# Ledger of designs, part 21: VHH binders against Coatomer subunit epsilon (cope)

Target 1, 300 residues: Coatomer subunit epsilon (cope), of Dictyostelium discoideum (Social amoeba) (q55fu2)
Amino acid sequence: MSDDILFESKNYFYLGNYQSTINEINKKSRQIIEKSLKAESDYFLYRCYIAQGNYDLVLQETKNNRGSGEDPTIAGLQLLASYLSKPDENREGTLITITQWISDGVVKFNYHLQVIIATIYFNEQLYDEALQILNNCDHIEGLSMLIQIFLKIDRLDLAQKAYDTMKKIIDPDATPALLSLAWINIYNGEEKLKSALSSFEEMAERYGPTPLLLNGQAVCAIGMKRFEKAESLLLESIEKNPKNSDTLANLINCYINMKKPNEIIQRFINQLKTLSPKHDWTSAVNEAEALFEVSKSRFN
Short names: E, the ipSAE of ESMFold2; O, the ipSAE of OpenDDE; V2, 0.75 times the mean of E and O plus 0.25 times the DockQ between their complexes.

## First folded at step 4 (VHH)

Design s6 (from z13, 15 letters changed; framework vhh_etentamig_d1)
Fold by ESMFold2-Fast, scan of step 4:
Structure s6 (fold): chain B 300 residues (1-300), chain A 127 residues (1-127)
Amino acid sequence: as target 1 above (300 residues)
Amino acid sequence: EVQLLESGGGLVQPGGSLRLSCAASGFTFSSYAMSWVRQAPGKGPEWVSGISGSGGSTYYADSVKGRFTISRDNSKNTLYLQMNSLRAEDTAVYYCARSPEYTYIGSFRDTYYMDVRGQGTLVTVSS
């Protein structure tokens, strides 16, 4: 879309380059004067601050919004920031609030709120609920999440179907389309791994290397049994964000395949348990433990 | 090879209960929604109940709501149907079926599909 002022900002955002997203929005600030465009710009700015762990900034800047009755998108961002700041403490209240919003009908026609809710459900491993919220979505971020959920639950066929829907409604050069195809190619495996790696490398060259893109490259390298390359990429990812649980989980997978001593692997598993919020480390630890069990069977 | 094997059918008196089981093999059971479908003598197939891959979402035909409970144990690759307050009209061969989708809550009832079905287990409700 040639007229979308936020097109490049969104491309950075979808690839996890939150600082470049903020910088690009700020660069375009004089062009962001229409109320609806300003609201969408604020949505992406607040999502970036949340992704960077700056929950307090979002809560302070939005303190005058007193609930979904005023601005449901802002209410959703407040809920997401509050939830991620203390997941174990705020889980029950967050899920009750989401259930009420769905019942009240505030979610049905708000795509940003649907994405926020689906993100919370995904973090809680509530995939049924996440898929229900995204069932009628026809927007880029929602479809991207739908594809990720289908890949997570090992339904490549449904991920491919969702991607085919995505191709009909968005610019093929948009980063969620490129990212979705790269992940689908990883799950197809074999000769498509090289294509996926190339795609992640090209995205990193154009939009800057992010933990998300470095993890994508590393997963491809692991699949191609290029473990030293994967380790290098994952160590670069840790330098950018030492608290990224996906990076640590992939590093554990890499070390298992490199046949590192079990003592070293268990040390990294313990680090992952310590580093991640409870809801995130439960998911990542279960994955890492499964990979460890697979590795053990390969030694016998 | 994808296989579904039903068990637990038999003769029961009206008002009685039965629990059906379906053992699944040859696929990642937790990744697929599952259904129970029945066919009464001389009638066409009727969808009875469905459950999402995680077990978090369940669906029932109006004829069985409040009487039947669908559940699954993904660690055992097994689907269950607990049937209570059985009626003569519940007499049918009950089939375990795999749905091609994980969960589409709104469309699952309206656009019900099955890509694999088992051999069936006979349930007879009579005095």
Scores: ipSAE 0.187, ipTM 0.638, lowest interface PAE 4.6, mean pLDDT 83

## First folded at step 5 (VHH)

Design m1 (from a17 with S30D G56R Y108F; framework vhh_etentamig_d1; at its last look DockQ between E and O 0.29; V2 from the best seeds 0.00; counts 0 for: pae E 16.6 > 2)
Fold by ESMFold2, look of step 5:
Structure m1 (fold): chain B 300 residues (1-300), chain A 121 residues (1-121)
Amino acid sequence: as target 1 above (300 residues)
Amino acid sequence: EVQLLESGGGLVQPGGSLRLSCAASGFRFDSYAMSWVRQAPGKGPEWVSGISGSGRSTYYADSVKGRFTISRDNSKNTLYLQMNSLRAEDTAVYYCARSPDYFPSGYFDYRGQGTLVTVSS
């Protein structure tokens, strides 16, 4: 059955273990015969290439997907790869293309496109537009994104409602459900931080430590005032991806609480501003507030 | 208890303007999409305009597009409808309605008592 064959691959993917996602799909390639199952596995392969920054590979492998007979899902992957390769330069054209696809009706029944479009809208801080695309999405990734957006705009009540809906329709072992609960527990804070930390640790044990999972553990540790533990986790995350902006933001927060020298903290602030000028910490939160408080809407 | 209280209706000449208000209480206003629905004498209800929970996304029926403007002030729990270039066809009782979702839908779980707008020459 298609869900059983790709279940582990998807769980690796949602936790950011892209190489293990690719490896698991390749291991099962002879079992991926049915056309819709092949299309699903290709979707996740291309998503992994995009997440690894291999935009040209996606564009070259899909170059024949053009014209009136194009596959809309592959077109979405091409758009995402192109957008992420040069987001400032491609922003306007990307948003125009999305508007045209919505008007043409190709998004309405394609949850892959819904997730891709919502990702672009979210990166552009167009939260209402992202919510609009996801409003009727009945897939676990779309519901997880909906929860993340509601927490981002300080709406725990809506995030909880969406999580309760998710519980009714998905496999409880699916990692988007585990992540969503952990993020809600971080938002609640206090005793819930222990539960969130345990969940991130269990996911890392089962699926491998990734920047996403290391950042999750670190946020919990900071909330419990375990700054040395948080530092260790964040330095491991930097080793895996030196350009992860959430890791840099969390490390700045950690070092402020540890009262590290201003020269060290300023160096990381400068790195964050260069890598992600639109990151919430640099665009939405002033420096005095960041010194003594933690943003409630952060997830990663 | 959810309450929606419309105001601002009245008698106006064709081409005139009115601004409707809806005071909301008993729920987290910014969690829900809001709509204006109207019912002309002897007719069924007609959706007029909708607005997302944050107020950023607005929607209009073709019959009012370009003439009406929906807005909300979430700090005052108030929904507004600015109605310009009014026509006799706009004569109706106007209702403030809450959607159960963040974006407007065809389903409303609460509706106010309405405010009468009469456009007469």
Scores: ipSAE 0.000, ipTM 0.213, lowest interface PAE 16.6, mean pLDDT 83
Fold by OpenDDE, look of step 5:
Structure m1 (fold): chain B 300 residues (1-300), chain A 121 residues (1-121)
Amino acid sequence: as target 1 above (300 residues)
Amino acid sequence: EVQLLESGGGLVQPGGSLRLSCAASGFRFDSYAMSWVRQAPGKGPEWVSGISGSGRSTYYADSVKGRFTISRDNSKNTLYLQMNSLRAEDTAVYYCARSPDYFPSGYFDYRGQGTLVTVSS
């Protein structure tokens, strides 16, 4: 099996271990000679930088090294970096650009660009647009994202169907497939939570804990009413990335269940609102607010 | 239990307008694409219009394009069909239908009891 030079790097990336991805790519840099491999390596490298919040770095390097972006993938990365640097300010321009690219047919059969665009749509809660972009995707990352979107919109049935398709095309032991199954199992609940938890734990053991994996574990723990364990996991996640919106949302949920003081919960709510004003935390916040109102009524 | 209840049908003259409504319950409404389908007497069912879960994407059959407008209010779990410039050939029972996919398709897993639209002079 010709050892995919980027195999480990990709696995780290899929799991949210971006620094390890970067390190592995750098370690293998002398072996990355072929043009297509270099392009793929660059894709993952820039994705890592973007994930780490290094937007300016990506914009500068792509401008300096590859001239005026005849590469649609690089253009996509630039767009993503620009968008994420100032989402509110750059929203309209970004969406117009995407629309133009779609019209021009540039997105068709470019899986990396599809994922980038779908990511932008997802962040803007444009789920149908995201799904349209990923429609007929046979790429592992695209399929995984498709599953993620279906779960986000509470379509477990479609998520399952997508996973079934995934299993026909890719190795079910592939990291994105394992993640997808674990996510699906979280939504299946009860007996499947243990399986999901085990999967996340194993991946964390192999590739290191990441906010993505820790949140996965925490959600399982919450579902199993192991709130102290969930708290521990989520606090660890915060230490790794204090700006992770999923971590904050899950922590709020956990603390509500633990009946933590309202002041503490409110602080995290405020933090979440600041970091992700568009985050779909309506359920958690509504629940928290409802609890606060009940508490006020008892003291009145 | 999934429930779809159509309303707004009636008798109208050619060139007139009607607005159909469909009240949905028993499922997460914004997670499903919805469609209007119609069946005229002695004819098979015909897909009329569809709308994505978010409501951002709309689709129309060629026979109604430019005359009908599909919309939805996800906060009210309601689907709408504004029908303008009605023709005799638009006479049919109109059904609200749920697509199992997030996009409108010709396949429906649930539909309502329908509302009758009669265009007659």
Scores: ipSAE 0.027, ipTM 0.413, lowest interface PAE 4.5, mean pLDDT 89
ESMFold2 (binder alone), look of step 5: mean pLDDT 87; pTM 0.884

Design m2 (from a15 with S54Y Y108F; framework vhh_7z1x_3; at its last fold request DockQ between E and O 0.74; V2 from the best seeds 0.00; counts 0 for: pae E 3.4 > 2)
Fold by OpenDDE, look of step 6:
Structure m2 (fold): chain B 300 residues (1-300), chain A 121 residues (1-121)
Amino acid sequence: as target 1 above (300 residues)
Amino acid sequence: QVQLVETGGGLVQPGGSLRLSCTASGFRFSSYAMNWVRQAPGKGLEWLSGISGYGRSTYYADSVKGRFTISRDNAKNTLYLQMNSLQPDDTAVYFCARSPDYFPSGYFDYWGQGTQVTVSS
């Protein structure tokens, strides 16, 4: 019954519709009476605020309502908010804290904390640490994230294996499972691209378009050489969140394929570098830079 | 095509040091765990050390712990083994080997040709 109350909220969250998540949680607030359910709703609420860049709000609310350090999950959320507010400045302290928590054994059986920590590691491109944290995570979000990491490091085989494991313990129709499959299918050829695209479209239709879903669609479109469609999707994504690094990266890739002027592509590259210095540039930016170098050599 | 090429082997005196290199090609190097394995004359294969894809996790056999250091440069697609305090019983052909997983698992799917290391007075 408790899972039913937060079902829609969770799905919105998994798809990156954070405002809808918040709205749904608020709508169901009177039904959220059980302590465990409240804790879970708070977790998703604070995750949404963090995703929206409301770091101070999270820090203040968690301090006032539950005190710092009483709940490891809340402490994790505080850490995440603090880290993301100033990643460069807070990096070292954050990592030290995480190391201590791991040593203290407070992470081992806390799936939410595992996901939070893995998120931080992922953001810092500490894939070893992220994978280690998620290795024994049986939670749906953790498993999905594990798959994402494997895909990020170009290990489709490991992603598939993780997905197979996921299907044994999680409903394959669950939103994170569907997303995971769609992501995997992006790497599995043209026929699977269509399937992935359909999946993203269906989710967007049901829960609304989000940068996450729009990027998924766009990547499929690019793979299918539907560049105009990809551009449209990515521009829509920019309108929703102009600071989404994936959107910019995909747009760069799209524009390269469209043979847009180098000046335009360079502007987006610069924007991406400014926005996300830790972003993995291996795909779009490296390709663009290589092309520009070749072009320069031809004219010199 | 996956290729692994070891270099750096040679003759060294007891107590000496040697640095082995393994250059990888044909796959995304940073996505795979790499290992050093050796085979001494008349003996079986011995796993020595492993390193995760992005190189933040390292593993060592007890026989080489404290003497050998595994590292990698993913930008150069190169695996290294720094060997210090070498002894005659370290004489062997040294192989770099890829693990199919991101972390060393004791399984190997690709091997280099090996490089001879001889420790002798």
Scores: ipSAE 0.854, ipTM 0.943, lowest interface PAE 0.5, mean pLDDT 92
Fold by ESMFold2, look of step 5:
Structure m2 (fold): chain B 300 residues (1-300), chain A 121 residues (1-121)
Amino acid sequence: as target 1 above (300 residues)
Amino acid sequence: QVQLVETGGGLVQPGGSLRLSCTASGFRFSSYAMNWVRQAPGKGLEWLSGISGYGRSTYYADSVKGRFTISRDNAKNTLYLQMNSLQPDDTAVYFCARSPDYFPSGYFDYWGQGTQVTVSS
């Protein structure tokens, strides 16, 4: 509530407004004196740098974090930055390091490190491993990830259970709670889509229209068959981040429903395949593309 | 509706091998942990093995560790139990069962009809 100095910073962070997160932390830097509060603010600060692609900044600022006095959370952030800078090259070494940390017991009771490891596992589509790290989690960041994963694997019942746990330990006006409820409402569909759309719109008005929030609104609009509204939202999202895979996937779906020229749709399909070869939409699109080419060849 | 159908049981000599299959329908198979449970004549249920939704975490009872191997093929909605070095004490009806939690737990919400495995000379 009003006594959590990082409340607004976290709200910006969970909505993907990373620059506002950084700005809020910096504005309050002289008020962040207590050691555990400073460690928490540093965690979010470095997570923002990583989300902005500033991997070298994280590694340079933390270069003295080594030896017997090593902070495991900072070590985790270094690993995440290194992994994301070159995922294909660093994948094997990163997974080996994670396995060693789990074996050494350094992950137990370090909830930030658990979230970092689960993020890497999730990015590698290692859902069993991500869920194992977060098993029986009662921390807000871990619960947010659990909800996301459970929705992804079509376990709405487990996502609702995790949301119910989150409600008991978080302000219901905090953005992780608002996001989780909005996503659950999308999966329930029908009249709940309008409620989810309103929630995303309110968050965007208060915290800024990030690609995350614009995509959320667009998914709701597509579900309500408001394709022109969805297009407008998705084009705004592309302007903010042209390489957002979810934006590209949603735009492809929107344009198919609007019957846009196949040449235009194919351009976005190719872009999505390059950026995210294993995206769920990419797999479905590859199958549809093969069928379309067969149909075209039958009339030539 | 949820259905689990076991196949592959039969008569086998001591020291022999057998592979059981369980075909699942009516739910997203990859979203659930699956288990093998057996019931010998006149005895209670004995949990044997469990496997996570994507198959990368496997669990075994001490009585079958090293002899039995659980696996799954999510593309075919099928759970497997490879049983090696079978002994007369392995004679039982074998059931596949679904966990309501993502990982195997002590509670199972759906069961198959079972398949008979008999180990005898």
Scores: ipSAE 0.451, ipTM 0.799, lowest interface PAE 2.5, mean pLDDT 87
ESMFold2 (binder alone), look of step 5: mean pLDDT 91; pTM 0.923
OpenDDE, look of step 5: ipSAE 0.853; ipTM 0.944
ESMFold2, look of step 6: ipSAE 0.444; ipTM 0.792
ESMFold2 (binder alone), look of step 6: mean pLDDT 91; pTM 0.923
ESMFold2, fold request of step 11: ipSAE 0.350, 0.299, 0.358; ipTM 0.752, 0.724, 0.751
ESMFold2 (binder alone), fold request of step 11: mean pLDDT 91, 91, 91; pTM 0.920, 0.921, 0.922
OpenDDE, fold request of step 11: ipSAE 0.853, 0.832, 0.838; ipTM 0.944, 0.933, 0.936

Design m3 (from a15 with F103W; framework vhh_7z1x_3; at its last look DockQ between E and O 0.79; V2 from the best seeds 0.00; counts 0 for: pae E 8.0 > 2)
Fold by OpenDDE, look of step 5:
Structure m3 (fold): chain B 300 residues (1-300), chain A 121 residues (1-121)
Amino acid sequence: as target 1 above (300 residues)
Amino acid sequence: QVQLVETGGGLVQPGGSLRLSCTASGFRFSSYAMNWVRQAPGKGLEWLSGISGSGRSTYYADSVKGRFTISRDNAKNTLYLQMNSLQPDDTAVYFCARSPDYWPSGYYDYWGQGTQVTVSS
């Protein structure tokens, strides 16, 4: 692993430190000569740009440098960028394209493309489709995403099973494996929250705090009823990315527990709805209903 | 506690239709694949149809394909089986069954009590 030129870059990426990913790749650019390595490097670079909201940059750069259709991965990145730039407008076209790609057989052995497509499906709450794409995957990022999907659909047992599979294939100390375990531990309950929290903190110490890691910590804190700590972490996350839907959702949950003024909570709810109208409200809906005495229809 | 309760069975003439329902409780219904299985007198269990948690993926045995339709209403925690063009050989006890995996796999961890369907002239 130490001989992997992209090792640090990938770890930064997995943890959501996209700028550090970009910086590291640029730092190592002179060593990235081999074609496959270059392709992988480009994949992570464009993923970072997309994660940062630089959709047009990705679309322009990929159009200029690699014509659409030569590399399925690049095509996938273009699709992802286009989709995320206007999710509502581009939803139908994106899904049609994906369906065609699947039919054409171009997805089956391309894990990068699988992850990209699964990401789109996940964002659209098309969990069946996402799981189908990631079915029988043996790559670290795909397995991690598979675990995330299982947790999202409240299938801890399947998440654990997937993690067990992961441990057989990859180093359990790999960053995606550590993240997966930490997330699983959050869902395992109070007894495992401390372990999860420690894991997130260690990763943050090594690679820097990110919205991903801060949210992980905050969720642990909330679970431990350490709401002031959670608030601090989530506010820090907001400063890093004010458009992170997870941060807002967790903050709403935190503030409900803290019995913050309704007007403050409502403000964040409105922000979340604007940013992610399809966000899963299951965790916040009950609390919000109790707080605001509103019907479920308001959130669904 | 996980519970599955089938309803809608009864006596019907050949060529007729029935709609079975299965009401689920005790678990997050939308997170589990559900199945319809039947057992005819003197025969073993036969898988008929399965549906993913979201309801977007459906599966059918060849014996019922084109005649039976599986669906679900996750808001009501209810699984359905629309049975059309029923024949005497469709006479059986019909069971709702939960799959432990996300996909219908032929494995089941919970069953309802079953509902009797009789197709006879």
Scores: ipSAE 0.717, ipTM 0.884, lowest interface PAE 0.7, mean pLDDT 91
Fold by ESMFold2, look of step 5:
Structure m3 (fold): chain B 300 residues (1-300), chain A 121 residues (1-121)
Amino acid sequence: as target 1 above (300 residues)
Amino acid sequence: QVQLVETGGGLVQPGGSLRLSCTASGFRFSSYAMNWVRQAPGKGLEWLSGISGSGRSTYYADSVKGRFTISRDNAKNTLYLQMNSLQPDDTAVYFCARSPDYWPSGYYDYWGQGTQVTVSS
């Protein structure tokens, strides 16, 4: 467990480069022999499969995880895969299962399960519940999620506190720390937008220009009123994942500012509603508009 | 800039009910946990109840659990405290207070001016 063999794999994962995550783990497979390290690498592999939409692969590979010897982390991954495969159908049963796991005490010291549950809560827009699961978290992914949630609910002060905690326990060059700082800089606005843009560009050069990184750059460009640059970045993001809700929301905001024909804007609004029915298109537009207002409202 | 204004206090007989309101302005109300705190004559401050920004998580001191209900209407920027089964020792000035963190913590960064509740036969 000397030198985190999975460090670069995790960096790719947190930036949304799931194929590179898988490739790096496979390249290190001969060095991943200790059982706790193998369990950690399997966790990230299954998270990648889920992110790629390969839900049946996760369920098939983990089918022996049942009964009294069940690994709670793998059970969490199975629940996440099942939930995401049919969210509308599986929502109620998933939330009931989560409530049972919390009541049974199996979540309390399992950081990966906490992140999985918080991901489901976040997808359901149950931010209070997500924050409660992640409360007092000292794990890097949990702290990164806390920061994102606090920013989403307009609590920059709490996002900053969580970032300060994160810095005490991790390598400051780890990509969750770099992402968290970049997003905090976006919410601060003004000259900090240039710093955030530079950070996203550097990460994209090193780890590949994923939809996550292209969206980050585009949000910076929109805040700096560079709408043509933002459009180019967002169209590249669509090519990589045409079903990314954040890309669609950012493109809608960009096109409103470019005064594109309402027919074009309406098509993207309809696509966003189809992809994220619970996501009020006003909420997505309000989120981008709030970021824009913060950028312009901060004075020198 | 931040402003909190309580209303709804008054005189009530033992066993009666009151609903307090706290109107907030100058901040994004839904992003902050809110609290009710009271001060009885000659006593210190007593935290009674707290509620998360969304309103889905509620917390109560043992002294009021089951009798008081905290709620909020984020569209109206208003915090509420429904008080049932009031007793003479509930007589106090009641304050609404904003939490500096996401959860109730015993420390508050902004307070209302308070509203008097008197329970007397």
Scores: ipSAE 0.013, ipTM 0.524, lowest interface PAE 8.0, mean pLDDT 85
ESMFold2 (binder alone), look of step 5: mean pLDDT 88; pTM 0.902

